# VHH binders against TBC1 domain family member whacked (wkd): the designs that were tried, part 1

No score or structure here was measured in a lab: all are predicted.

Target 1, 363 residues: TBC1 domain family member whacked (wkd), of Drosophila melanogaster (Fruit fly) (q9vgl8)
Amino acid sequence: MATAPRSLDTISLCSTVSSCPDRNGFYGGFQRTDKPKEPLSKAQIIAREKKWLYMIDNWSIYMSKNYKKIRDRCRKGIPKSVRPKAWFYLSGAYLLKKKNPNVYNELLEKPGNPTTIEEIKKDKHRQFPFHEMFLDEQKVGQIELFNVLKAYSIYNPKVGFCQAQAPIAAFLLMHLPAEDAFWVFVSVCDVYLQDYFIPGLEVIQNDAGILEGLLKKTCPPVYRHLQKHKVEPLLYMTDWFLCAMTRTLPWETLLRVWDCFLAEGIRVIFKVALVIIGASLSRHKVRKTCTGLCETLAVLRSPEEHIVEEEFIINNMMRLNLRVEDFQIEHTRQKARRAKQKAQQEAESSGSGNGHRRNMPTL
Positions, changes and structure headers below are counted from each chain's first letter, unless a header gives other numbers; antibody chains aren't numbered by Kabat.
F stands for the ipSAE by ESMFold2-Fast; E and O both for that by ESMFold2, at different seeds; each is averaged over both directions (binder to target, target to binder). V2 = 0.75 x the mean of E and O + 0.25 x the DockQ between their complexes.
[cut] marks letters that were taken out.
Atom coordinates printed by the task and the answers are left out, and those that the model quotes come from them; centres of patches stay.

## First folded at step 3 (VHH)

Design na1 (from n2 with W103S; framework vhh_7nfr_2)
Fold by ESMFold2-Fast, scan of step 3:
Structure na1 (fold): chain B 363 residues (1-363), chain A 122 residues (1-122)
Amino acid sequence: as target 1 above (363 residues)
Amino acid sequence: QVQLQESGGGLVQPGGSLRLSCAASGFTFSDYAMSWVRQAPGEGREWVSSISGSGDSTYYADSVKGRFTIARDNVKNTLYLLMDSLKSDDTAVYYCAKDLYESELPDAFDIWGQGTQVTVSS
């Protein structure tokens, strides 16, 4: 359950932390954007903004009859000015909020589970430490982050709190007012990352197997390298999936990926993971330097800067020859594989009672 | 030199049909959403219909839905508006409009044609 940024933490490589934030509120860290971008023209930005506002005003029609247009516009990148409203609609949070008036405030009035509250308090100060909203305990972002996570732990007591949820909640609070951020967060945790945060982390273990199967199809040499050195996906992909890339990608790339993620779901996280893995290890020369587990993990946890640039990720994600059907096939295979493993473990069990204890999952 | 040239307008009786065409030149036609916008005498511009660059998505104003069909030929670089069951309220100058990108909003357009007059009268 890694929650600290590791693969793209470039703090040690940065010059002096700036006294002024960048255009996105970052004083430093790997998500600060100091590189000049080739911007869209003002006319292009205005045109895209008007498209999004029209789609939002006619949202139910687009969702039911023209979802392809929503998807294609997300892939082009949502304009900064309309992104918060677009994410609120894409996630379905607008319906959740409308159906549940005052529920967020009612949850905040409840005391919550004392153990869960203490866990949230320990973790909140670690999220986006170089962002203006979260620099210290006095910032409003820290208070709002506590409130969103507390409210969710009461809203879904089966989950309570998982440390991986904190960067997601903090990220959403950088874009949305607290109550709106809460309902997007509810949708992300309960729909997009369904059952990911339930104790035991069973879903992410299944998804690790799906990722391996997809990698075998898309980049067989890299798949063989990982098998040869016994590099299990959970050792490199857990933080990517549980945090929906919020601790992994540079800021501009993260925004583009989330534009796609809210439209197309978890398949986007799989595709981004496949691009990072493939681009990092596809070259024979690089694989030769990765003589074992530790060397391979070092490469995957610290991909080259160009691999995590926004256009590289988005373009290569779209170039992957993967259909919805391919994910369904791997899901079916992984489900069958786990069923066979469980059946074999049950068959190897001896005696009643004590035999069942031997086959019980640990953590 | 981006140009849009409309044709096919004229005088038609109520209940009649007309086919408007817009010949596009000077840009990659298939990359842009195209729209029809009309302006009746003494009134402001009213959006009529839009079509995506691929032609896969079409949109219509409530006033024309079920009576008008927008279409495009990306090989011939031509936009069409097939108008059926014409009413006196359809009397207007019809403009072909190119968007900066795929769009359903007429006010986002960067280039407009000269217009073609449609008159529905007995």
Scores: ipSAE 0.000, ipTM 0.093, lowest interface PAE 22.6, mean pLDDT 81

Design na10 (from n2 with S57Y W103S; framework vhh_7nfr_2)
Fold by ESMFold2-Fast, scan of step 3:
Structure na10 (fold): chain B 363 residues (1-363), chain A 122 residues (1-122)
Amino acid sequence: as target 1 above (363 residues)
Amino acid sequence: QVQLQESGGGLVQPGGSLRLSCAASGFTFSDYAMSWVRQAPGEGREWVSSISGSGDYTYYADSVKGRFTIARDNVKNTLYLLMDSLKSDDTAVYYCAKDLYESELPDAFDIWGQGTQVTVSS
């Protein structure tokens, strides 16, 4: 496994963070207060469960006319007992399953692409943070994992199988019966992470540039550090995005992030990435110890425990001064940059294209 | 146990081409993503390119994109870097790097080779 394994039952302690804000307020400068967060009582948990079940019973109305309440409740954290059903509805998987009765079973009966099937079989033996579940279940989880990945490879042959999909499928199987997990997985791959898994991984390469632009806005000193040491985002963010943090975050934080991810989409993954990068490298003393590429990557790939604590991540993600427009601006900038880069490469191949345009008089 | 041996560097004129090789032994080569990183005198290490264990996915730094091609031969346990349209800024020691974990996608650098010097000068 690329990322260090995390226990499924990990409980995070309080975090400490620098109190020095920058212009973006991104780092927050906030430690847990002397007023500790009171643990949820059984009565409070039951109340939140009832609210979620009522919302699900009236789902189409909330989705069309009161999505803000869905979003706000996701940000507070979905109660563990209703989370599987909530994720099933948030992802739209309930509609996909209803529209496609028996399709999952029909896909399992098909042989599939032999090369893709062998790749899935090999991937089952790699290290994952979730391997404990599959070992304890006497291979039941391994069988269901194979089934979900096989079914998807047949359902979307343009993608087939990408190894980054395995931890996502495994994560979903910890929460949902195989068929329900399959339809959530379909939504995640085809909608939330649209085109990420197509051979060539072109979309993630583009999103790496978007992440850099957002980092330049939210934490300029960290951006300058990464540019100085030529630390390309693909070297630290690829696994975070392709696996939707499933190989990166501790269990409790991962659940909270996915509650938000299913409500707000890929922007949540960008915001979590920005929090991890900024919190890990915003202190000048830390940047001084990161004398180059490898030292910087070591910090980013093994963030301190307090940085990946659920309250730290959620609170700092929400404090980021980023609007939908900021993502749109960076997307537009990346398109323009790639167009110029392509034109420059073509001109350099010929050696004269740019000269002609620059020598033309303006009227 | 793990051994990586780079070769193919040398002196070349601006606009020229070189092919770097890295011979790998001591591990199951096809199970690991491989990378090229370079270091100019007095500067830190710069990532150049990576290739997945299968060879199906390739990644390039913006500074080399369109000029360099990374490739691998899993039968011969050899990694390649094909360098076209070389510039003076490409002058560096080029290192072959194995990923830390058995992974199709590049994630970390565990073992560094001895390096091979590339000098681009008129």
Scores: ipSAE 0.011, ipTM 0.564, lowest interface PAE 9.0, mean pLDDT 80

Design na11 (from n2 with G53W W103S; framework vhh_7nfr_2)
Fold by ESMFold2-Fast, scan of step 3:
Structure na11 (fold): chain B 363 residues (1-363), chain A 122 residues (1-122)
Amino acid sequence: as target 1 above (363 residues)
Amino acid sequence: QVQLQESGGGLVQPGGSLRLSCAASGFTFSDYAMSWVRQAPGEGREWVSSISWSGDSTYYADSVKGRFTIARDNVKNTLYLLMDSLKSDDTAVYYCAKDLYESELPDAFDIWGQGTQVTVSS
């Protein structure tokens, strides 16, 4: 019910709003969790925290000589007390901030592009409406969200603002002070989700092809079902990728996925997508009831609760036998396919596209 | 409550035969593809065989093709692995797994059983 995943354009309006926040600051919505969490013993929590703090204190050595240990500890889940600092280091934001003292404040003093500023103002109020930081326009979180998005639009004017950026910035502000959140956000947009938010959304179109290729390799019956019913990836995966799962996953699962995402990059989002797709459509009985496009999309847009639980997602993501090479091969293949498609469209536009085609491809 | 319970392992001489069974409960067995996966001491997991939900399609790793037969009984909710011409390199713990993707990928399986030890030795 209240914790069911929602698409980018939907918030759970059916959730009962509580008089007090949950352990994560949610008064309601699909990301509120009242599920009992069996904590690790205090001794085990302290041991995990000490290991992370030691690793952070020796960060350059671990990054250069023992990255596998960083990766493995991220996959186990980062202790909540050290997660903000760990994310700050994992993203490289600590170096960005060190190299750019006071730049965030300088960006805030600039007026920015008026059109972009109005777009930000319209979208910031739609982020996490049931969270204590964003409940109303007078909350500090709403001001900080505006500031981070404004600063980034000035910092990278090639991108400006894309609506999908707002949930990411809001999510980071739930974990980090505004300036630190800004530098993690810069890294996420410029490195992890490189070129995703450039007008035209060309990168996500390429990545849709990569996802199809990986699905053909890992889930052939599900791949065949999607092809049979002409279910294009952009119809279900766009929100998952552009928002880095921030509007899709239950809160505890989202935290675990981001622990991995900041260590391993976009490959984590692909693996999570493959798990959601595979687990949702793996059962023949489910595929049999999905007689067409609409029925299949309904299943993919509203996965069953057990599929989006943290241990299920993490364990099944780790069970995917996909090497870095597999992603590189598929990326190269799909990039070549898109390049051929663009070359053909350009040839038709310059050669023989003169009025004899009623429905021309988008240029 | 989902459960998978493997049985039928043991010590056998090279060239011998064993029949492994997996009793499934807590889910609709007939809706899922099922797989056998093994892990030898000090080695990673190796996919052995898969069977579709209906039993109409079977798949085998090259190392066991022609020697092993996978079967299922959807009335009894039981999966079988019939192992003939056993070799020393077949020594492993054998796991029954619910197959998420009807795939040959050993890392794509859900619900691991307790496992059953198969030792092929003189």
Scores: ipSAE 0.000, ipTM 0.147, lowest interface PAE 21.3, mean pLDDT 82

Design na12 (from n2 with S52D W103Y; framework vhh_7nfr_2)
Fold by ESMFold2-Fast, scan of step 3:
Structure na12 (fold): chain B 363 residues (1-363), chain A 122 residues (1-122)
Amino acid sequence: as target 1 above (363 residues)
Amino acid sequence: QVQLQESGGGLVQPGGSLRLSCAASGFTFSDYAMSWVRQAPGEGREWVSSIDGSGDSTYYADSVKGRFTIARDNVKNTLYLLMDSLKSDDTAVYYCAKDLYEYELPDAFDIWGQGTQVTVSS
C-alpha cells in the first residue's frame, strides 16, 4: 500500500520507524521492507556466486568477447555477497582506482571551494534519513558521504556539487568502502550521467524530449494524454534521471535496476521511466480520471506498489521493443529541434528577423 | 456498448499458419490501441502483441517476435494477428483487448469476448 516518494525532502521523519533495522539496514521509510524475499535455493545462490566470481577473475575476456553473458547475469540480479565487487568492475572503477593511486586521499587533504563545501554540508543530512549509516549525523556514514562529495567537487570543478549527486553517493557508500565508492561515483557522474550535473541542466532538458519521443512510440495514448494536459516530462522525470532512481524505487527494485544500469547505461533509466509511465496511465479508465495536469502528476509521482515491484519493472523493461537505434534516432531529432529553436531565438533577438515577424513585410 | 468479436482460430499442425481477426464496434476504433492476449490451459493470461491507433507502432512478446505480425484496418474496424511457424506452446484461447499495453499484466484486463481457440497439435 505505501507509495514511493518522489523526493526524500517530502518524507516525514516520524512516519513509521522500528527499533530494529531490516535486513538492509533501514529503520523506517519507503525503502524498508519486512516482507520475506522469495529465496532462491541455497544451491542456486552459490551457483550464481561462483559464476560471478569466475567472470570477474576473467573480466577483460568477458568484457571484450562475451558481454552478453555479463548483461544477462545482471538482468537476473547480482547475488548480494558479490554485488559490491561486481559494481566496482561493471563501472570500470577498478581501472580508475588502479590508474590513480592515492588521488582520493590527496583530494581529501585539499580545502576545496568554500561555497561548494558549505552547500555539501547543508545537503548531506537529507540522504536516506532512516538508514543505519545516515540516520545519526555523528555516524561514520555521514563523514564518508561528505568526503566523497568533497573529493568529487575538487576532482571535477566544472560540476562542483549538484544536490542530486548526494543520494547517489550515499547509495554507493551503503555497498562499498569509501575510496571504492568514490571511484564508482566518478564513473557514474562522468560516464553514465555525463554532463547531467553541469549548471543549467541542459542535458536533462534534451533527455526529456527523448523520453517524449520514446513514449510516443511505446504508448501513444499516454503520450497524447500528457500532450493534451501539458504535462511536461521535467515535472515528473527530473528526479528519476538525475538521482538514477535512488529516491524513487523500493530497495530491492533499486538494486535490480542498478545491476542493469551499470551494465547497459542510461537506456535502463529511460526504460524504467517508460514502464512506470505506461503502467500508471495506459488504462483508459485511469486517464479519464486524470482531467488535468495536477491529477496526472499525482499518479506519476505516486506509482502503485505493484508497478515498482522488482520483477514487474525488470520483466516489462525487457519486454519493451526498443533497440539502441531507437534512442539514437530520438537523440538526433531532439538535437535538431533544439538547434532550430535556438537559431530562431537568435535571429529574433539580433534584429534580423523581418521574416520571423508576423505581419511584417520582408525587404 | 463496447463489443469485440474474435475469430479465425482452429486446429493446425506445428509449423503452420493462422490469421486471427477481431471485429470491433461501439467505439471509435482508430482512437484506441489494440492488443492480443492469450491464455493456455491451466496457465495465466499472457500478453502477445499491441498496435497503436494509427497502426504505425507495434509491440511483441519475446516468445512470438519474428513469427507473429499484428495489423489493423481502421476503415473496417478490424484487428488482425498473423501467426507463422506455430508451435505447440502457442496453443491457447486468444482474446482481443482495447487500450491494453505491454506494461499491463494480462490478468488485470477485462475479457471483451469469448476469444478464439488456437490448437497446435502433432
Scores: ipSAE 0.000, ipTM 0.225, lowest interface PAE 13.9, mean pLDDT 82

Design na14 (from n2 with W103S L105Y; framework vhh_7nfr_2)
Fold by ESMFold2-Fast, scan of step 3:
Structure na14 (fold): chain B 363 residues (1-363), chain A 122 residues (1-122)
Amino acid sequence: as target 1 above (363 residues)
Amino acid sequence: QVQLQESGGGLVQPGGSLRLSCAASGFTFSDYAMSWVRQAPGEGREWVSSISGSGDSTYYADSVKGRFTIARDNVKNTLYLLMDSLKSDDTAVYYCAKDLYESEYPDAFDIWGQGTQVTVSS
């Protein structure tokens, strides 16, 4: 599809696209070809469903006293039948909806910012065009997508609309009724991806530095390669983070990553990114062929199929020796670095910088 | 055939200003996010700024915020970079870049122009 990033290209040619949607509602498949996985037995699926339903029925107790069990079950993958309800609870959307009765409908009745509304109208037709919900502008999904994005732009005018939000909202609408999808979307934008969509991309620039610091710790040879060739993270990681992998990963991998993302937050997106970067550039022979920026970006933007398989991503993400403290250390370090750089920029603009250093001779 | 042609570079004194232009042809310009990327002598390429297809959203690297302004003219198929308060560190070849896929959202820098040299020196 012309409007999608590389990872959203369909695996089928338009002239050969199936006339019937697949099990997940897609004509011609979704993004990359999913690797066939041995299905869980019916008994195993039922057992996992029963455990999830019990956990949801006792949600407050699990959230307060046994979050580790929630996390562990998310890492195993949430059963398809329970996933929408699980995501609704994991995100805290159930509390947001309860606190805000009829607010979604009230937001839809408001006119909104005219410029923002036109931006949404322009972009909504560009999301998942081969899914049955979004195939035609008259389809329910297109109307619901517009409604969710419009409502959010009015709900949080500081953010308004960012084009990266559209694939997230569309993805959620594939799983949830519009109002429930809206409240999950609010949580994703305001909590999980806090300040990501504010004009200027300040948070993602900070997170690019965090990613580099974590990569230096987890895979020093790859870190050195990226530094040697001055490969700026914003050139390859921006779509991964702003869209929470919705434009990047095969469908089954995306579902598994989001199961973890809603339980553990943005750290999951960092870990997935580190796995993709590390696995793509870990071999010395591959790094030798990447003689510069363009060759390195080509590898990172088109990772080998096995690297984005669900079991590979989930298992390697869990094997990363990264603690919450490691993320906090890098966050603090990068925030200080950016603040210092900004202060230097402002000092130079006003002419108030360190006068002695400017005029002092150096050895 | 996609073509991007940069112009407007030159030699300026520190504190000076320049306006870079990029003439685009061979594609529907308004359907693509556009970016400026620079490469200093002996350094790698650094992202400078991006603008959405409509021109309504702009993004800047911390090193240029408050000094540079990105703009586009979708009628004339031209991208601009207005550079104020230039510093010696801004010395680089500046490249015009187009996203690979039509998008309002800047996600990738895929096609490079020939570049235009900016030199900030006393």
Scores: ipSAE 0.000, ipTM 0.210, lowest interface PAE 19.4, mean pLDDT 80

Design na15 (from n2 with W103S E104Y; framework vhh_7nfr_2)
Fold by ESMFold2-Fast, scan of step 3:
Structure na15 (fold): chain B 363 residues (1-363), chain A 122 residues (1-122)
Amino acid sequence: as target 1 above (363 residues)
Amino acid sequence: QVQLQESGGGLVQPGGSLRLSCAASGFTFSDYAMSWVRQAPGEGREWVSSISGSGDSTYYADSVKGRFTIARDNVKNTLYLLMDSLKSDDTAVYYCAKDLYESYLPDAFDIWGQGTQVTVSS
């Protein structure tokens, strides 16, 4: 019948490609955390859970009159047991689902665009292959992933499918039932990452410029190093932004970042990016070894383990001396630059429209 | 207590005009950027326009650019949206929002008024 728990030696022997999933369902990979910090006491966990459940039960009141408390509790980390429900509420997906009864099932019954469907089929097997939900093509997770991506491609045909969306959908499916995951995914793609996935990469190009301006303010020696070696932001930050860090950060760090991301939006992704860049290249000794473009990119694409640790990222993100106004200034500068480029292109050639799509409404 | 009260919506023919107002109270209005966000039946929220606390900077969604004008009166603590050349696609509930989240995303705004319905038909 039942087999007794395996010995510690047996578990250790399976560690190279573990036959045993870890506490988060992973069999191996960079997202696995083998040396976790000591967990919070049971009493502390229960206290935080009760506070979150109370906030959710009174969600409209907290959102309208006490959002700062929601934000602060997200920054401290959402308890594992309430995280799925909290994300469902933070994203506004609970309202989307309520207003759209049976829409998810209706979308699944539609055939979709044949080219888009083939693109989804090719990409689905690349998502978390060693997680128990996605271990083989017969696992429910693979079917649910296909369904969420198919449904979204029909729901928003202007986007259809972008490969960067697959790790986001897979990540959400590890936390939420398929229909709930779908509505969180809709919110992430249509609101949080508005227009990111539309062909042309216009929004991410604008955000690359914003990141560069913020880096000049926060880490001038690192900014100068990147300029000297002509290291363009799109060469290292594209996956960080398009996938909302889902392919970049270790599992525990990713959860903490998403707790903040769903509360505070894309500014969290900018702040995390600035911490990774600054920490990776802040030391003069490291910059000396980065004699050119390729060496600098290698460092940025493979940050040291300590830089992507949970507490390091969260604490340094919060310590960044950046105000809302700093983001607004950079957004305004990028708009001015784009308008100047458009005017110059119109003077040199004929037949163009307003080419930028917005994901950051601000002064 | 912070309060936002939208008004000025109604039924209008295509090509018509409306002026929406949002009366703000309970905070220093001139210290905050303000936005208009809309939601059509069965659709997600769409950011429409934003204005800086001073009124010196304005921003518009491409779908409304050249047709809508955002304005504010910091003496009267009132936000406006002047809507010209209305189309059936402009049919939605319009909300004014104050940025308390330190976020650029419209869905991250936590203070919503009751909204005002704009219907452009026939």
Scores: ipSAE 0.000, ipTM 0.125, lowest interface PAE 18.0, mean pLDDT 79

Design na16 (from n2 with W103T E104F; framework vhh_7nfr_2)
Fold by ESMFold2-Fast, scan of step 3:
Structure na16 (fold): chain B 363 residues (1-363), chain A 122 residues (1-122)
Amino acid sequence: as target 1 above (363 residues)
Amino acid sequence: QVQLQESGGGLVQPGGSLRLSCAASGFTFSDYAMSWVRQAPGEGREWVSSISGSGDSTYYADSVKGRFTIARDNVKNTLYLLMDSLKSDDTAVYYCAKDLYETFLPDAFDIWGQGTQVTVSS
């Protein structure tokens, strides 16, 4: 054992805690696992590692001529040893870093917005409190987390800081050196989760509608149950989408989902959400116990262990067989619906001159 | 064990009609919701319609709503899909599946029947 935690105040006494970290650096919490991983044979692991290293060495060719091979290998799970480098390439962060030499260090030297800096300081201690990197305020992980979030707030001042960004940055820092983690984080926030963190929740509101439409297609009885009890998607899906599942899934499942997410984008988060919703509420017996909003939310916010197991999530996500066209249809539908709602609100405000706008949803 | 056997497919012209049947055995048919799922050539699986165990509730994909009718006979342990105003896009192998939970999850996919081919062409 290298170093024991110095303070019990850093570790929740109501959680299962250990004197030593698991294989992934967790002393406790829902992402800690004492289960042995069913290993691929040593030969299979080495073969997959060699295939990934070859792909990375020939990345431009695979991206332009054989993206399907990248996608298929991500779906099988990236080997632990090559995952950080693979994520760096999949996200396009390698190009961002190459185009912006020393920019991360330059951003760190700037003072930043005082209000934003104070918000980051208040939030950083809440991320992965049971992980060895973040267990103590003096740990290097806490300093790196502050630095990445500060640098991003200066890099993209239109966003600044959103609380949901902190678990994403912390998660990336568990896999990558700070500067590399920063460029992956930039790609995630600016490309994968484009406009999600802008004040007002406009994009997530639109995506909530897309999720409902897709749920209506994949599990209509569950869709009907949610409509009957007025269970709005923002009440259960907001954290899943804004944090890219980093606060939702067990560690090994989260890694597999992110392998797919970096290859296939936000559609992966939609598919995982549909699996969680469908598996949690598709049985009539379960829906009977969910007599209203609160009972239904309790089920969705705390999915059963078997539903969030890595093979269950990945296999069911693949078996949904949702095409790009399904997402495009729902996106077009939701755009039209929101445009109509906006036009109606503007017409109401222009009528008698005494129109009032509806209150915006609160987080 | 659970067995599902589909029939009634065939070649039909656009605007035509077909009635698909699924004979079920190995379980208490009336206790389970039943579904129709289709797979077009070169495409993924698409959920088409579901019916509750009692037959009192029915659900349809937007693409088939108003054209298809799902029905069941709990005495004969048979599920039906009545297909009207058929379009070329309805060309697929049609499968029946037990319970929406099992249909959504991998276990339901493993117990599907051989399917019945529906071809809509002029």
Scores: ipSAE 0.000, ipTM 0.146, lowest interface PAE 17.2, mean pLDDT 81

Design na18 (from n2 with W103S P106G; framework vhh_7nfr_2)
Fold by ESMFold2-Fast, scan of step 3:
Structure na18 (fold): chain B 363 residues (1-363), chain A 122 residues (1-122)
Amino acid sequence: as target 1 above (363 residues)
Amino acid sequence: QVQLQESGGGLVQPGGSLRLSCAASGFTFSDYAMSWVRQAPGEGREWVSSISGSGDSTYYADSVKGRFTIARDNVKNTLYLLMDSLKSDDTAVYYCAKDLYESELGDAFDIWGQGTQVTVSS
């Protein structure tokens, strides 16, 4: 029997929470895998592990002179046993931790902003509720999650806390000890997702426009369909980008995407989004059934299982003939478009709302 | 822990009516938008309807608009779907879905319930 389709996993057909966890620690939920991932040969795994450990031992040289080798190895998937250490190095967290000895512990000693602390306490109970680390309030994972989010809110008070950060922190804690997870989390929030979580969510609005422009280039029929039915990118891509796919993709696909994301940055999230959008809406017969906004959003929110399978996502992401220059062109265009749009709104004497938008997480 | 328990499904003739219920626990119900999603035999899941946390905003798929009504009781932590003028095409397992984040509008959903079977037969 094959593994249940992603859509069936999310539906929880007559399923109760299992009494024992899967190989990844999930007792239930859409990321639980009933059957373990088929392992590659032990010799092949060991060979890949040795290559990764050698790269890590020579990290500065690889980053400066052989970055393409790091990138290519990330695209093949990082071996499970070395993934935590690889992510720690890929993110630059190893340097952040080295430069800031004891800072994590010092941040935990501080009281923090009372309002922000209350928001974190409310939100922590919602992260991976069926994962072994987070099943119970007294579990070490729940304590560690609170600590990482509290420490970050003090470390970067400009952001404080945003709900979308919690699944990222929880995800990292499944792979790394708390202090190491914290420094990877700092890098993800401050570098990879730079300014995504500051009040107003200006960067994600700009990136929505970039995604739209890239879609116009890569799949014009789908772009036209979304324009016809006024399907704004923020209605479907906000969670994909703010959470770096942690609440969107099946577990094995999520790991492969993050292997690439930490090597190549936000462009990976754009490419994954383009694959999901294109594969979901490229067929004329599917667009015919999407007669409006709501039907189109339903398709984008619930992609077919084969579309979010790991090799499909990775291979189709690589098949997208997008260069760094393509992203820079779209960034320039969207910056100009956003500036013009803001000027038009100011001319019309209409303010932006109080920040409450349909697809924006609350703080 | 999030728990969603659907009920109210059954066999009904074309043109008939059913009222589905979803009892929610393990989270602050009024803080979350809620949705109904269905899956017909051999098909993928299809979004049916959503309601904001306050109940002030409702959304419907074109296929059910004018026939179905979504409602919620935030005191009883219960979501409802009132289904009128049922058609054979409405035959599916119906699932209760909670939004991923606190939102006044449904923007992303996780399905937590076991579902309830609706069969419209002639």
Scores: ipSAE 0.000, ipTM 0.105, lowest interface PAE 22.7, mean pLDDT 81

